# Designs tried in a protein design chat: VH-VL binders against E3 SUMO-protein ligase pli1 (pli1). Part 10

Target 1, 154 residues: E3 SUMO-protein ligase pli1 (pli1), of Schizosaccharomyces pombe (o94451r108to261)
Amino acid sequence: YSRPFAPVVHSRIRFRKSPFYDILEQFNAPFVVPACVGTRNTISFSFHVTPPALSKLLNDPKQYRVYLFSTPSETIGFGNCLMEFPTPQMELRINNQVAHANYRRLKGKPGTTNPADITDLVSKYAGPPGNNVVIYYMNSTKSYSVVVCFVKVY
Short names: E, the ipSAE of ESMFold2; O, the ipSAE of ESMFold2 at other seeds; V2, 0.75 times the mean of E and O plus 0.25 times the DockQ between their complexes.

## First folded at step 4 (VH-VL; framework fv_spartalizumab)

Design e10 (from s08 with light chain W56Y)
Fold by ESMFold2-Fast, scan of step 4:
Structure e10 (fold): chain C 154 residues (1-154), chain A 121 residues (1-121), chain B 113 residues (1-113)
Amino acid sequence: as target 1 above (154 residues)
Amino acid sequence: EVQLVQSGAEVKKPGESLRISCKGSGYTFTSYYMHWVRQATGQGLEWMGNINPSGGSTNFDEKFKNRVTITADKSTSTAYMELSSLRSEDTAVYYCARELYYDSSGTFDYWGQGTTVTVSS
Amino acid sequence: EIVLTQSPATLSLSPGERATLSCKSSQSVLYSYNNKNYLTWYQQKPGQAPRLLIYYASTRESGVPSRFSGSGSGTDFTFTISSLEAEDAATYYCQQYYSYPYTFGQGTKVEIK
């Protein structure tokens, strides 16, 4: 079976610009975290760090990072998307390791949440098996879209 | 406007050292890798190495066998390439080139004008 | 190290003709998970620095005329100029950025007669 001829282009989410980092590449198509009211749910997906990104991570790990971003799915077509996680009652795992991040925002201050820095949990190999993302959550009133991005920090 | 401006032509004798500068302007110098590529007269392009100006990390092609040193000065937005123990086969035009890092493209979007180096006895 | 081999060494054509240049890699430069080929094409005119034309094997750099195109995948790549103009006389190089050390092909010289 042959691979697709044309290169795969992921749909890009345009997040509000940050003075602390630049988004250089999005590794996956937006993955939907569906609304989940009154119950618990789990979603999983995988991504691969590209060879050029891997080279930069290995040679300059203080300046290049891998961040996981989240934003309400209803807004991904507009641009200037807010960094907001589905619910503070969530757990993020990368390759079976817990990612420690602040999933809360201050009430009345949407978009004050930082993306999750998952750099130390990411496989430093561009090839198989890649990186597995699992989100365990409950009490999300709307759907969210999640992407993993390569960033340069300042 | 992005520009890379290199130091002027050099004439060297075998065994001497070469030092070429490349000054960036019109962009944030520390946000892009700087590469060095050379081209002998009538020959193709040869990648020598690179530097991340922000962190100072470097990568080299092993065929230069510890003869090459690449450095960067953030305060002057200038990268330097030094090549020691020069031989006649080091006669070439030396280019600096900026590595575009948008969507991990890893391409050379801007080049210096080149520095002609002649090594002869 | 990945070795790139270009052919032919020289191509002599008239204005309006199609130029087809080949670049073969000793190893695949295709990353299977994003289906991207880490291969670029540069144009170099005498006395000038190279100019980026194509990246990801087939994506044209901003400002590059549509007559220039790239195709291929894995180890076999083609660069095409659909209708040659006098200003296209130059040497064309392929380059891989899949892994360090970055490597270039030997170049194909395109002459306009």
Scores: ipSAE 0.287, ipTM 0.722, lowest interface PAE 3.9, mean pLDDT 87

Design h04 (from s08 with heavy chain L100V; at its last look DockQ between E and O 0.51; V2 from the best seeds 0.00; counts 0 for: pae O 4.7 > 2)
Fold by ESMFold2, look of step 5:
Structure h04 (fold): chain C 154 residues (1-154), chain A 121 residues (1-121), chain B 113 residues (1-113)
Amino acid sequence: as target 1 above (154 residues)
Amino acid sequence: EVQLVQSGAEVKKPGESLRISCKGSGYTFTSYYMHWVRQATGQGLEWMGNINPSGGSTNFDEKFKNRVTITADKSTSTAYMELSSLRSEDTAVYYCAREVYYDSSGTFDYWGQGTTVTVSS
Amino acid sequence: EIVLTQSPATLSLSPGERATLSCKSSQSVLYSYNNKNYLTWYQQKPGQAPRLLIYWASTRESGVPSRFSGSGSGTDFTFTISSLEAEDAATYYCQQYYSYPYTFGQGTKVEIK
């Protein structure tokens, strides 16, 4: 008699649909970036690109991309989550390289913050050690949940 | 509704070339990879290759050497598979199949009706 | 390339019996980081294109009857029809999509006595 493995179940974040891309899969369980008022904080986590996604990414890198998404942790159970980063002064590193993205949102215009396109920083193989994400941030009044997703862009 | 319609049956002689079309309708043609799979009479399924119709990139099984060419015409929503230097062992039903990619599923959700090709003297 | 070997070649059973089909892979098709097996099962009736039944080794496609199921991991996979019906007479194929070239097993023909 064999025992089944207990697979890791990823809680999926349902973001509001975009006319500019389709989210095809989520690579990691939502990672919590805790609130930190009056101080600096650093968090890190890893993700792995799946073999079928890697094949498409390598084959058609203009059409298939890897985006990092963030949303307030309190909202992830409700669907139609909007893109929002912890603070506009954060720094994102992928595999020890600085990602350059706009972390700001316009007041009164939810969903105006774009996810970070990290494709050019992601490892182009499916094996270890995977991809390392580091976020340096300060003065975040809310907790945020972060996921890395495979997307198809239009 | 999604539909894949292939060109009709063909009878070929060894050394000739084969060209099969697969017209997709009921969906955005450039949004889905198209695959080609063949099946010799009474035998199993054999993956030949694919194309991303958006940019034209392709992948092939190496067993076909330089004999297979896969193309797509975005303006007519039609994929093509060409197989040159035909041999009797190329006698088969040839299918096109659409790949849906959702949560890494990468499954073939719609298939063409198949094109029967006979290679004989 | 990844070779899939199916057994038995032919399975003859009576209506209501359980059919058990095996698919063995020459290399693991399990991606350890997400615990998913990149293996599908198709049904093909004579003169028809294949029909997708199971993906990720065990997930039924929408509209597929619950009597069809898949299990296994890594290199050893099983497809089960819990109570055979006459319309289940067909050839069943496993297929891997872990890496190119995608490959199919040679098929298991299920016949109804």
Scores: ipSAE 0.452, ipTM 0.796, lowest interface PAE 3.0, mean pLDDT 88
Fold by ESMFold2-Fast, scan of step 4:
Structure h04 (fold): chain C 154 residues (1-154), chain A 121 residues (1-121), chain B 113 residues (1-113)
Amino acid sequence: as target 1 above (154 residues)
Amino acid sequence: EVQLVQSGAEVKKPGESLRISCKGSGYTFTSYYMHWVRQATGQGLEWMGNINPSGGSTNFDEKFKNRVTITADKSTSTAYMELSSLRSEDTAVYYCAREVYYDSSGTFDYWGQGTTVTVSS
Amino acid sequence: EIVLTQSPATLSLSPGERATLSCKSSQSVLYSYNNKNYLTWYQQKPGQAPRLLIYWASTRESGVPSRFSGSGSGTDFTFTISSLEAEDAATYYCQQYYSYPYTFGQGTKVEIK
């Protein structure tokens, strides 16, 4: 006889621990934002909030949030990934609404860039069509990986 | 390590009220939802409700909603379940249970030892 | 509310035999967008609180022996003990955490002959 393979698990990025929040769940597989030098590029993907996460968002919206994280793609296989956006020259839209966040890159100083808080832009409905993410950007010298996570804030 | 310790056995008469405590230790109490589950003699498990100790928000099974109150005291890391207008069919073992914090939230990783409640005239 | 139905009510088996327990849900507990089944299995020995064994229908909790496994998707779930040991005499419960109220099956009692 033969033993079957283990089920495929969702690929999870392990970010450096923050004193301000805990990452409880990752809603999507890492999405690659490719390098883009001297021109503009646009990427898009979708994610769905899980039913238990939606219940907590509706019951305790001050304590539970939805954050968008980014880190250099070259580092996603390692623990303690740094929160860093592809470029400060970017615009993030969730369900066609602009997300207001500070996209300032880290300059060798860990903990200086915060993830984008997109909680108020996320659909409060767990069914289709889900949540659309669009990133407009230019002047990214390397590839980045983006995930949307359910977090508890302190 | 993580431990949930419940208050002792109770004997009540129909129409009275019950209050059970569940003290958490070995973890950050306000980070985890606390649930209450009961089990009548020789029967299965029955979910009653939960509380987020940090904000005090609660959810209940509708059949208990008019009789059950769940509260939490952050300073003592203790959750409480009160059940009013007791009936003989409320005779059961009552458990508190901690909800897993990461990924598999909605499952119960630690349980109290149980509180036996007997309601008889 | 989601109703979970377990069968059989009781299994009486000898050490070394395979135990197969069923749990059927009145509606799907599979969330299609993450492909996860919100179904868990607990073991309860007489006089003790329940113990978490399996979550996400098939993922073993840390410290749980490999002889315990779960399978199934949507509405039909199976819990298997590949080779029964005397310490496995207990009642086993399935639970769904897809939606409130959370619900449990009635339990299957596993007895060792």
Scores: ipSAE 0.539, ipTM 0.805, lowest interface PAE 2.0, mean pLDDT 88
Fold by ESMFold2 at other seeds, look of step 5:
Structure h04 (fold): chain C 154 residues (1-154), chain A 121 residues (1-121), chain B 113 residues (1-113)
Amino acid sequence: as target 1 above (154 residues)
Amino acid sequence: EVQLVQSGAEVKKPGESLRISCKGSGYTFTSYYMHWVRQATGQGLEWMGNINPSGGSTNFDEKFKNRVTITADKSTSTAYMELSSLRSEDTAVYYCAREVYYDSSGTFDYWGQGTTVTVSS
Amino acid sequence: EIVLTQSPATLSLSPGERATLSCKSSQSVLYSYNNKNYLTWYQQKPGQAPRLLIYWASTRESGVPSRFSGSGSGTDFTFTISSLEAEDAATYYCQQYYSYPYTFGQGTKVEIK
């Protein structure tokens, strides 16, 4: 007779430190973007900027930003997670507006991808309806976990 | 260790200005908002305003915005609060306080020792 | 602005008794989407700066004794000292950090008989 166990849950992703920003708050539980080989997929989720974070965004937008991060789902829970998008063939929309980011990877150089700065697309209000994230993608060979974070940039 | 050290007590006359310093040590000064809070004798705490030392942006309670100036000097890790057109009602202990934001935002984890200011004719 | 009203003004109790302090907010400080109340409790002893005890209405700061607790949501908050000790004689303040201007309650003074 084997002992019962519960699966490990990870409510937060710990990314490798960057000299260019500090992650101050994660707005959503990691959202899974499933692998999708040979076809297209669409995922959506929402996040809400907290009232204190919104105050800083409105007053100090040069230094307080909202970044979207992604990392392979298998790596969450280990710390020092590297920034990596599911595929270069993806489109990110925030509140129905296309976000401009570089989704490309440098072969053999993990962690060279920057998070997406979505600050100018997020709602300037703390209440409903919040912020809608839609990812259209194809040909992702791995499952990815996505979080939106409040950051201070340098 | 993190410390906030304020300038010494002051005695002022109505109509004068005061300027209080708050030097932060033991941490990265530009990474944390600095707030100013005062407390009149026998009364509660009153938030006056804050500064982001990195970019210099400020917020003030409406009741002080025409009289208060908050600045920061990154090179000396020192924040300053100036209150002009002093009245006897401005007699209080003035505190600086550091804001912790990382998942606990809005909480003041370190406070200066306080600066006693007396305004009398 | 959000006004915080504390009661009672003064509470005089013996060691070992339970102290119950109220803080009522003129507007909700609950952000329903993360279910967090942006409310803090401080302790201030005479001649000292305030000490952070409780944030998010009910979460104890590191190193704060377990006899201190906070509860409530939205507009009604309670701070409790389960078994009062002599060193707990102080004034206790609630503070909201939901929006600027940040505001404090007027305080509740706890005295030991």
Scores: ipSAE 0.300, ipTM 0.762, lowest interface PAE 4.7, mean pLDDT 88
ESMFold2 (binder alone), look of step 5: mean pLDDT 92; pTM 0.940

Design h05 (from s08 with heavy chain Y101W)
Fold by ESMFold2-Fast, scan of step 4:
Order: structure tokens, then C-alpha cells, then sequence
Structure h05 (fold): chain C 154 residues (1-154), chain A 121 residues (1-121), chain B 113 residues (1-113)
């Protein structure tokens, strides 16, 4: 039973720890990128950077970043989720600008794929309408879950 | 055990400068923002500013921005607050406080014992 | 800047009585996209530094007795002590961490008769 006035919390994906960053906040509920065989597909969703996170990004942009993470949907309940994109042949756009990241690592190489750094593409305003995410992809054999996170980098 | 230990009481004359230290122990100093908060006698709490000890970035309340300097020394796990051009209205107890983050922001979970500062002619 | 207004200034109550303290914000400290209220409550006893009691408007800090609770959302917040004990004599402050500068209310002094 939920207590009165308790805040709603997004379901948080537990990714495998990285020595290069810590995940401080997840901005959205996991968004499903469905399997797509033999055709192209497009998904879109939005997220909002919280006012405190935005303050840190503006004051410490080399230390704090916004990363987009992906992991197979079937694993999100297990913890120690691997960073893995739906397909090497994808395009990510944030606010209609292409995010240049490496999506081409093989699925069988755990720990070798980095999340997409989208920091320079996010709005420096915490109010509406927020940030638009569009993923164009083809030939994904399984579904993936995508989240945008505020991270501290080392 | 987490502990914040501040320097001792100060008595100053108007126009002088104040420098207070706050030494953290029992935790990773660079993992938490350090804030400075003051309290005049019989009055409420007033936020002055903060520092990220890892990078040295600072934020201040506009009331203090031209008079306050906040620094941190990672080698000694010590934060410093300097306030210049002191006036009698700067008479207060000055606290340092560690910010524990829930997500990207948080609350002051540990406070220093306070430093009493008296400014009088 | 966000201004927090607390009322009443002073409450004088007997042990076992309920204390209800108000904190009103000049603008919302609720971020609608994560549904979180960036508001905390602190207890300060004479001669001591403040102690964190409540964060996210209603979440009790570890080790804080269950008689302390927080409620409210947006601009209107309440702090309650369900059954006062002698040790609860203190000034209670609300504080927002929604945006810089961080600000505190003026405080409510709880006195035990």
C-alpha cells in the first residue's frame, strides 16, 4: 500500500558498474524498442532533465554528462544489465540532431559498448517541452529497453 | 564515522576578512558537495553557497557573490569559506554541511559544529 | 529566489499532544515530470547544528522516529509530530533544493510546557 503523497518513481534499470562513470539519476521509465525483422522502424519518446541536474551540467560540464543507455528488455529485471544497442545499424537523434556514437560493437562482447553521450544535444532549459529522442533502426532480433541518465564521469 | 570539524570562534572588526575551515573525515571528501550556511543570533538559516570539491566549481547566493570565496583542498579534505569586508550584520554562527544526493540533488545529512563569528567595533 | 514561509512562529504544547507545522513556497518545488517535491525538514536544538528529518517532502531519514512525518505537494507542506516528547523542543526549518540559491523558511519554534 502506497503512503499518501509518496512520489512516483520511474522503474530503474540496474546496469553493470563501470569504472568510467556512475549513474546518478534516470530521467525516464524504460522505453521499449521492439524487435524489427526485415524492415526499418522508428521509435520516439521524450525526457526532461531535472533542474538540479541541469544546474550541474551548466556548472560542471566536464564532470557531469547525459548518457543514453540500452539493454535487452528480457534482462532488465535481473540487475547487472549489459550496455548493448539494438543494432549496429541505428541512428539516434536528440532534438532533431544526430548523436555521433559507436553502435557497432558485437552483442557477444559484454562490457565493450559505451552508452551514447548526448550531453551537447540536450536542452539547457528544464521546462517544457523537454527533449525529444528518435531512434531509427533495422533488423533487431529482440526488444531493447532505453533510458536516459545523468552520470558523473571519471 | 562521518564527521565535519570546523575552525574555532572568531572576533573581527568591521572591514576585516573572515576565513573558516571545515575538515571532513570518515568519507570520500570529493564525492559530496560542501555547503556553507549561516545563522544570525535568534534568526533563521541562510544558505551562502557551495563547492564541488572534485572540480572546484562553486555556486553562491547573490547576496554574497562579491564578498564570499569558497575553496577546497583535496589533500587535507578541508573546505574553506572566506568572507571579506565584514559588517556587524555578518555576526552569526557559520556552518558547513555535506550534501547527500538522492539522484542529482539532495539534503544536508551531516553538519559541522558551527563557528561563532562576532563582528563589532 | 524561492521564498519559504513557515507558520506558526511558535507552538507551545504539552507532552503527548500533536504538533502541526506549515511551510508555504512562493513557487512550486514539485517537478511534475518526476513527481518529486524538493523539500526537506530539519530539527535544530539550542546550541546545536540542524539535523535532517524529512526529505522529498515525506520520506523519513534513517533513524528518525516514526512520530515525525511530512506531507504536502507543490507549494503547501505540513510537518507533523504525532505525539510530542520533551526531547522534541526545538526549532524546525523547511528547506528547498529545487534550485539555487537553496533557501530555508524562517523556522517554527516548538516549546514543551
Amino acid sequence: as target 1 above (154 residues)
Amino acid sequence: EVQLVQSGAEVKKPGESLRISCKGSGYTFTSYYMHWVRQATGQGLEWMGNINPSGGSTNFDEKFKNRVTITADKSTSTAYMELSSLRSEDTAVYYCARELWYDSSGTFDYWGQGTTVTVSS
Amino acid sequence: EIVLTQSPATLSLSPGERATLSCKSSQSVLYSYNNKNYLTWYQQKPGQAPRLLIYWASTRESGVPSRFSGSGSGTDFTFTISSLEAEDAATYYCQQYYSYPYTFGQGTKVEIK
Scores: ipSAE 0.456, ipTM 0.799, lowest interface PAE 2.5, mean pLDDT 88

Design h16 (from s08 with heavy chain S105Y; at its last look DockQ between E and O 0.65; V2 from the best seeds 0.00; counts 0 for: pae E 5.7 > 2)
Fold by ESMFold2, look of step 5:
Structure h16 (fold): chain C 154 residues (1-154), chain A 121 residues (1-121), chain B 113 residues (1-113)
Amino acid sequence: as target 1 above (154 residues)
Amino acid sequence: EVQLVQSGAEVKKPGESLRISCKGSGYTFTSYYMHWVRQATGQGLEWMGNINPSGGSTNFDEKFKNRVTITADKSTSTAYMELSSLRSEDTAVYYCARELYYDSYGTFDYWGQGTTVTVSS
Amino acid sequence: EIVLTQSPATLSLSPGERATLSCKSSQSVLYSYNNKNYLTWYQQKPGQAPRLLIYWASTRESGVPSRFSGSGSGTDFTFTISSLEAEDAATYYCQQYYSYPYTFGQGTKVEIK
């Protein structure tokens, strides 16, 4: 008789490869946005751009970007994760500024949602205070895992 | 197989300029920062500067800022380093080095074979 | 700029002995928000370019033998060869990549008796 293993913890999310960008670094451990049926919820977390990433971002901001990714929590660990936000009506704030991205998904067409480009809202300083992420959402029937990544775009 | 192949050894006189090439193969040249590092005979390594070959942006150690030019030719996958107003103290082996792409970028995973430069009257 | 100071300048040891090299940084190279030290160790044999051994102070590059290890944090770092082999005769350099200009230590030469 053996004890069950501890729950699997995934420190990284492996998204389906994109022809438009490469993910170079993940800045935060996947942050869970819980399911929320019939109610409103707010989550927040922080991330920091690393010093080497900041240098590239400042030197070449058209090529190096900061993207926020989301995928259903149940899918991490299997690879080829698809972009999907908790709800189309969610609001994303970075450092108390509203991010303007399309959170909608096309019904029956998974993976049609782009990650949110939050580069222009991210602090251009590697130390304190860092970057605050706030998500306001309602009626998410699934739990989602959110990461902020450093990317190189083509 | 990733390779960085540098131009051959040079003998220069004080006051002349130096131009070293570094051709990258076996990888996407424009995706990786290229760095230049030199080493005087029997001494340690000295970082000189870098270039993003995709956009041409550069960074330099302040000691070299007025004398060094770093460029890249995307069509030939070749980086160049030029050092002007040469002195005998510039006698060294000059290396190009490729920066890691993922995770721990800022470290150098592949180096050229080195170009020996002698500055003598 | 961040100055790296290595000691000793030279180690002369017999095969099978443990080599311990020090690298001290004038400023911390630890980014506390991700707990990573932006410090790298290279091996350079005579007439050759440096070879990457360890990054993030303690992570071995692929294909690097397990007898090579790194430790330390902040400003004080140690590189260890647990059981010295003849092929390990080389000069070892630390490098910081926390900020430009990137800088190297002056090197520690490891000799085999």
Scores: ipSAE 0.492, ipTM 0.820, lowest interface PAE 2.7, mean pLDDT 89
Fold by ESMFold2-Fast, scan of step 4:
Structure h16 (fold): chain C 154 residues (1-154), chain A 121 residues (1-121), chain B 113 residues (1-113)
Amino acid sequence: as target 1 above (154 residues)
Amino acid sequence: EVQLVQSGAEVKKPGESLRISCKGSGYTFTSYYMHWVRQATGQGLEWMGNINPSGGSTNFDEKFKNRVTITADKSTSTAYMELSSLRSEDTAVYYCARELYYDSYGTFDYWGQGTTVTVSS
Amino acid sequence: EIVLTQSPATLSLSPGERATLSCKSSQSVLYSYNNKNYLTWYQQKPGQAPRLLIYWASTRESGVPSRFSGSGSGTDFTFTISSLEAEDAATYYCQQYYSYPYTFGQGTKVEIK
């Protein structure tokens, strides 16, 4: 049969392969961080760690991590995406705690930034309301898309 | 080619201990959780527990608590399941099974051939 | 623990007929935030280890013939073989992977007349 209306399916962003980790699961649909020139802006969204992923986090926290990824929205759908944050002068908060990650490009080259490791800031319970993400930023010349993923590190 | 090869059939007396091996090949052994599932003759499948071979962390069904031990040897790509204080109701075929890596954790894509265990006086 | 109940215990059908198997869960295996059902179906032929057929209640594993399908959500699941072939004679098991301990249904045996 042909269904005239389909349930919303969360799209996955495919990032360039890393030798340091594998992306096992994406917890949210990409959230847009709009371009913001000359003003400050804030975006917020929530995500939930799935019950099986939470089990692995609790049992093997050194091998399994929760990373926050960002990529220019314009590059989605044009092959593998590069890891790049909106601006180096941003603040990321998870459940109202500051994430101390490096948002600058490595060696000045685009796409060489590491994702933010937020594992220690996420809730160890699968119940509501989930995990709150807030990004404070300014002076982003283009839009970015942000996803939270479950990863296995090598 | 991914393969899981188990040790041979065992005949045990009540009160003894059982040790079964499961050797993985054709994949990175430490990347995949290994599970143990048993099946009594003519009965259904019963999950016993699992191990992460990389770190050695384990999970068990409470029914087997204090009797089951699961270990893994990275150098030989082999997982082991030990079951102590055997009873006649432990007579079953024992399987090892590999867990899928992405998204659908807890589903088993490859299984060992099974080890028949008979516990009788 | 989550209890899975399968019915019927046995189905005896002829080649070309449709087989419909039920699996009911004592509690929901649907995770509302990703809209996924943590339910899997396996085929086991006599003397063999189980074979993965379907995961996420309705996603067919690579290499599994299209005549096998799964449907349902939450607590009520159905496994269907649209047109039985002789090689489909086997016992079929559902399994949940929502939470530990993982559990299986008791199985439905499909016999070909």
Scores: ipSAE 0.672, ipTM 0.839, lowest interface PAE 1.2, mean pLDDT 88
Fold by ESMFold2 at other seeds, look of step 5:
Structure h16 (fold): chain C 154 residues (1-154), chain A 121 residues (1-121), chain B 113 residues (1-113)
Amino acid sequence: as target 1 above (154 residues)
Amino acid sequence: EVQLVQSGAEVKKPGESLRISCKGSGYTFTSYYMHWVRQATGQGLEWMGNINPSGGSTNFDEKFKNRVTITADKSTSTAYMELSSLRSEDTAVYYCARELYYDSYGTFDYWGQGTTVTVSS
Amino acid sequence: EIVLTQSPATLSLSPGERATLSCKSSQSVLYSYNNKNYLTWYQQKPGQAPRLLIYWASTRESGVPSRFSGSGSGTDFTFTISSLEAEDAATYYCQQYYSYPYTFGQGTKVEIK
């Protein structure tokens, strides 16, 4: 097979700074949620909270949280990425439990979407089997890249 | 310039208590975990415990059998370590150390100058 | 509790020589899901506090000279000074931060002849 160009793969996403939290650690390589028009799609992946992060999470759960972020895949190489979910027509499950997040953004106001706080759904145990993420979605006109991050909230 | 300045040397008798201060400057004190590590003369390093200065939560090595108390005063940017029921084996240099903020938690980038404590009858 | 064992206890070398230090862990400090080893190397000169050199087994801290390096994975780790300088005379400690309580190796003393 002949592919004259290989795409650049990014291991981290640099989101725009927020006055409400600091991103301390990214737990997974960006996972692609492909575009999906006129049909349904399901993606899944796993992440593991690192042992040192788990210690902070267990000791100080009001200050340390686990957030799921999403941004259009086309933007991840440029920095200052904006938080945006693939489509309002989606359901996020963490360890088979529905996460409650606002997937809608206000038109013309980029960066108005909050990441999903999934802290209470994350396993509080280091090691296997980790945490399973499932996204059911429909009608995403772009590909999105998804990461789960350890954050400190203000 | 990040600086951790500890209280001065102390001489104690067995059964007494000690209290060492560690004042942090040049950074946001409440953002970083503070750790306590001791070193007996000519010996290796021993981790004692830590504190999150923002909320006051702590972790301790169980070998200290609840003899250690770690606190922080946000208004003075100062952490404290108290060790009670002192024994001659507690003779050591006591260090405070600041934990990294991002992703490699549990490593220490800045250390205090050390506080020498001698416990003898 | 994870025990770290360093060898040799003392290493006596001339300036310009290569120093190689070993640290062995009683349990793996590799988190396989991110392929990172939670192991740190410190330098301590007499009368001074330890200085952070390397974290994640092989990542140099900012401002640390390139002659210092670390390698290894799981339970077996190596610290190397590629060309020894007189100022490198010190005791070197490995530390694990995989789990509480954090623990240190007993140290390797590097002496300059």
Scores: ipSAE 0.438, ipTM 0.812, lowest interface PAE 3.3, mean pLDDT 89
ESMFold2 (binder alone), look of step 5: mean pLDDT 92; pTM 0.944
ESMFold2, look of step 7: ipSAE 0.194; ipTM 0.722
ESMFold2 (binder alone), look of step 7: mean pLDDT 92; pTM 0.943
ESMFold2 at other seeds, look of step 7: ipSAE 0.227; ipTM 0.731

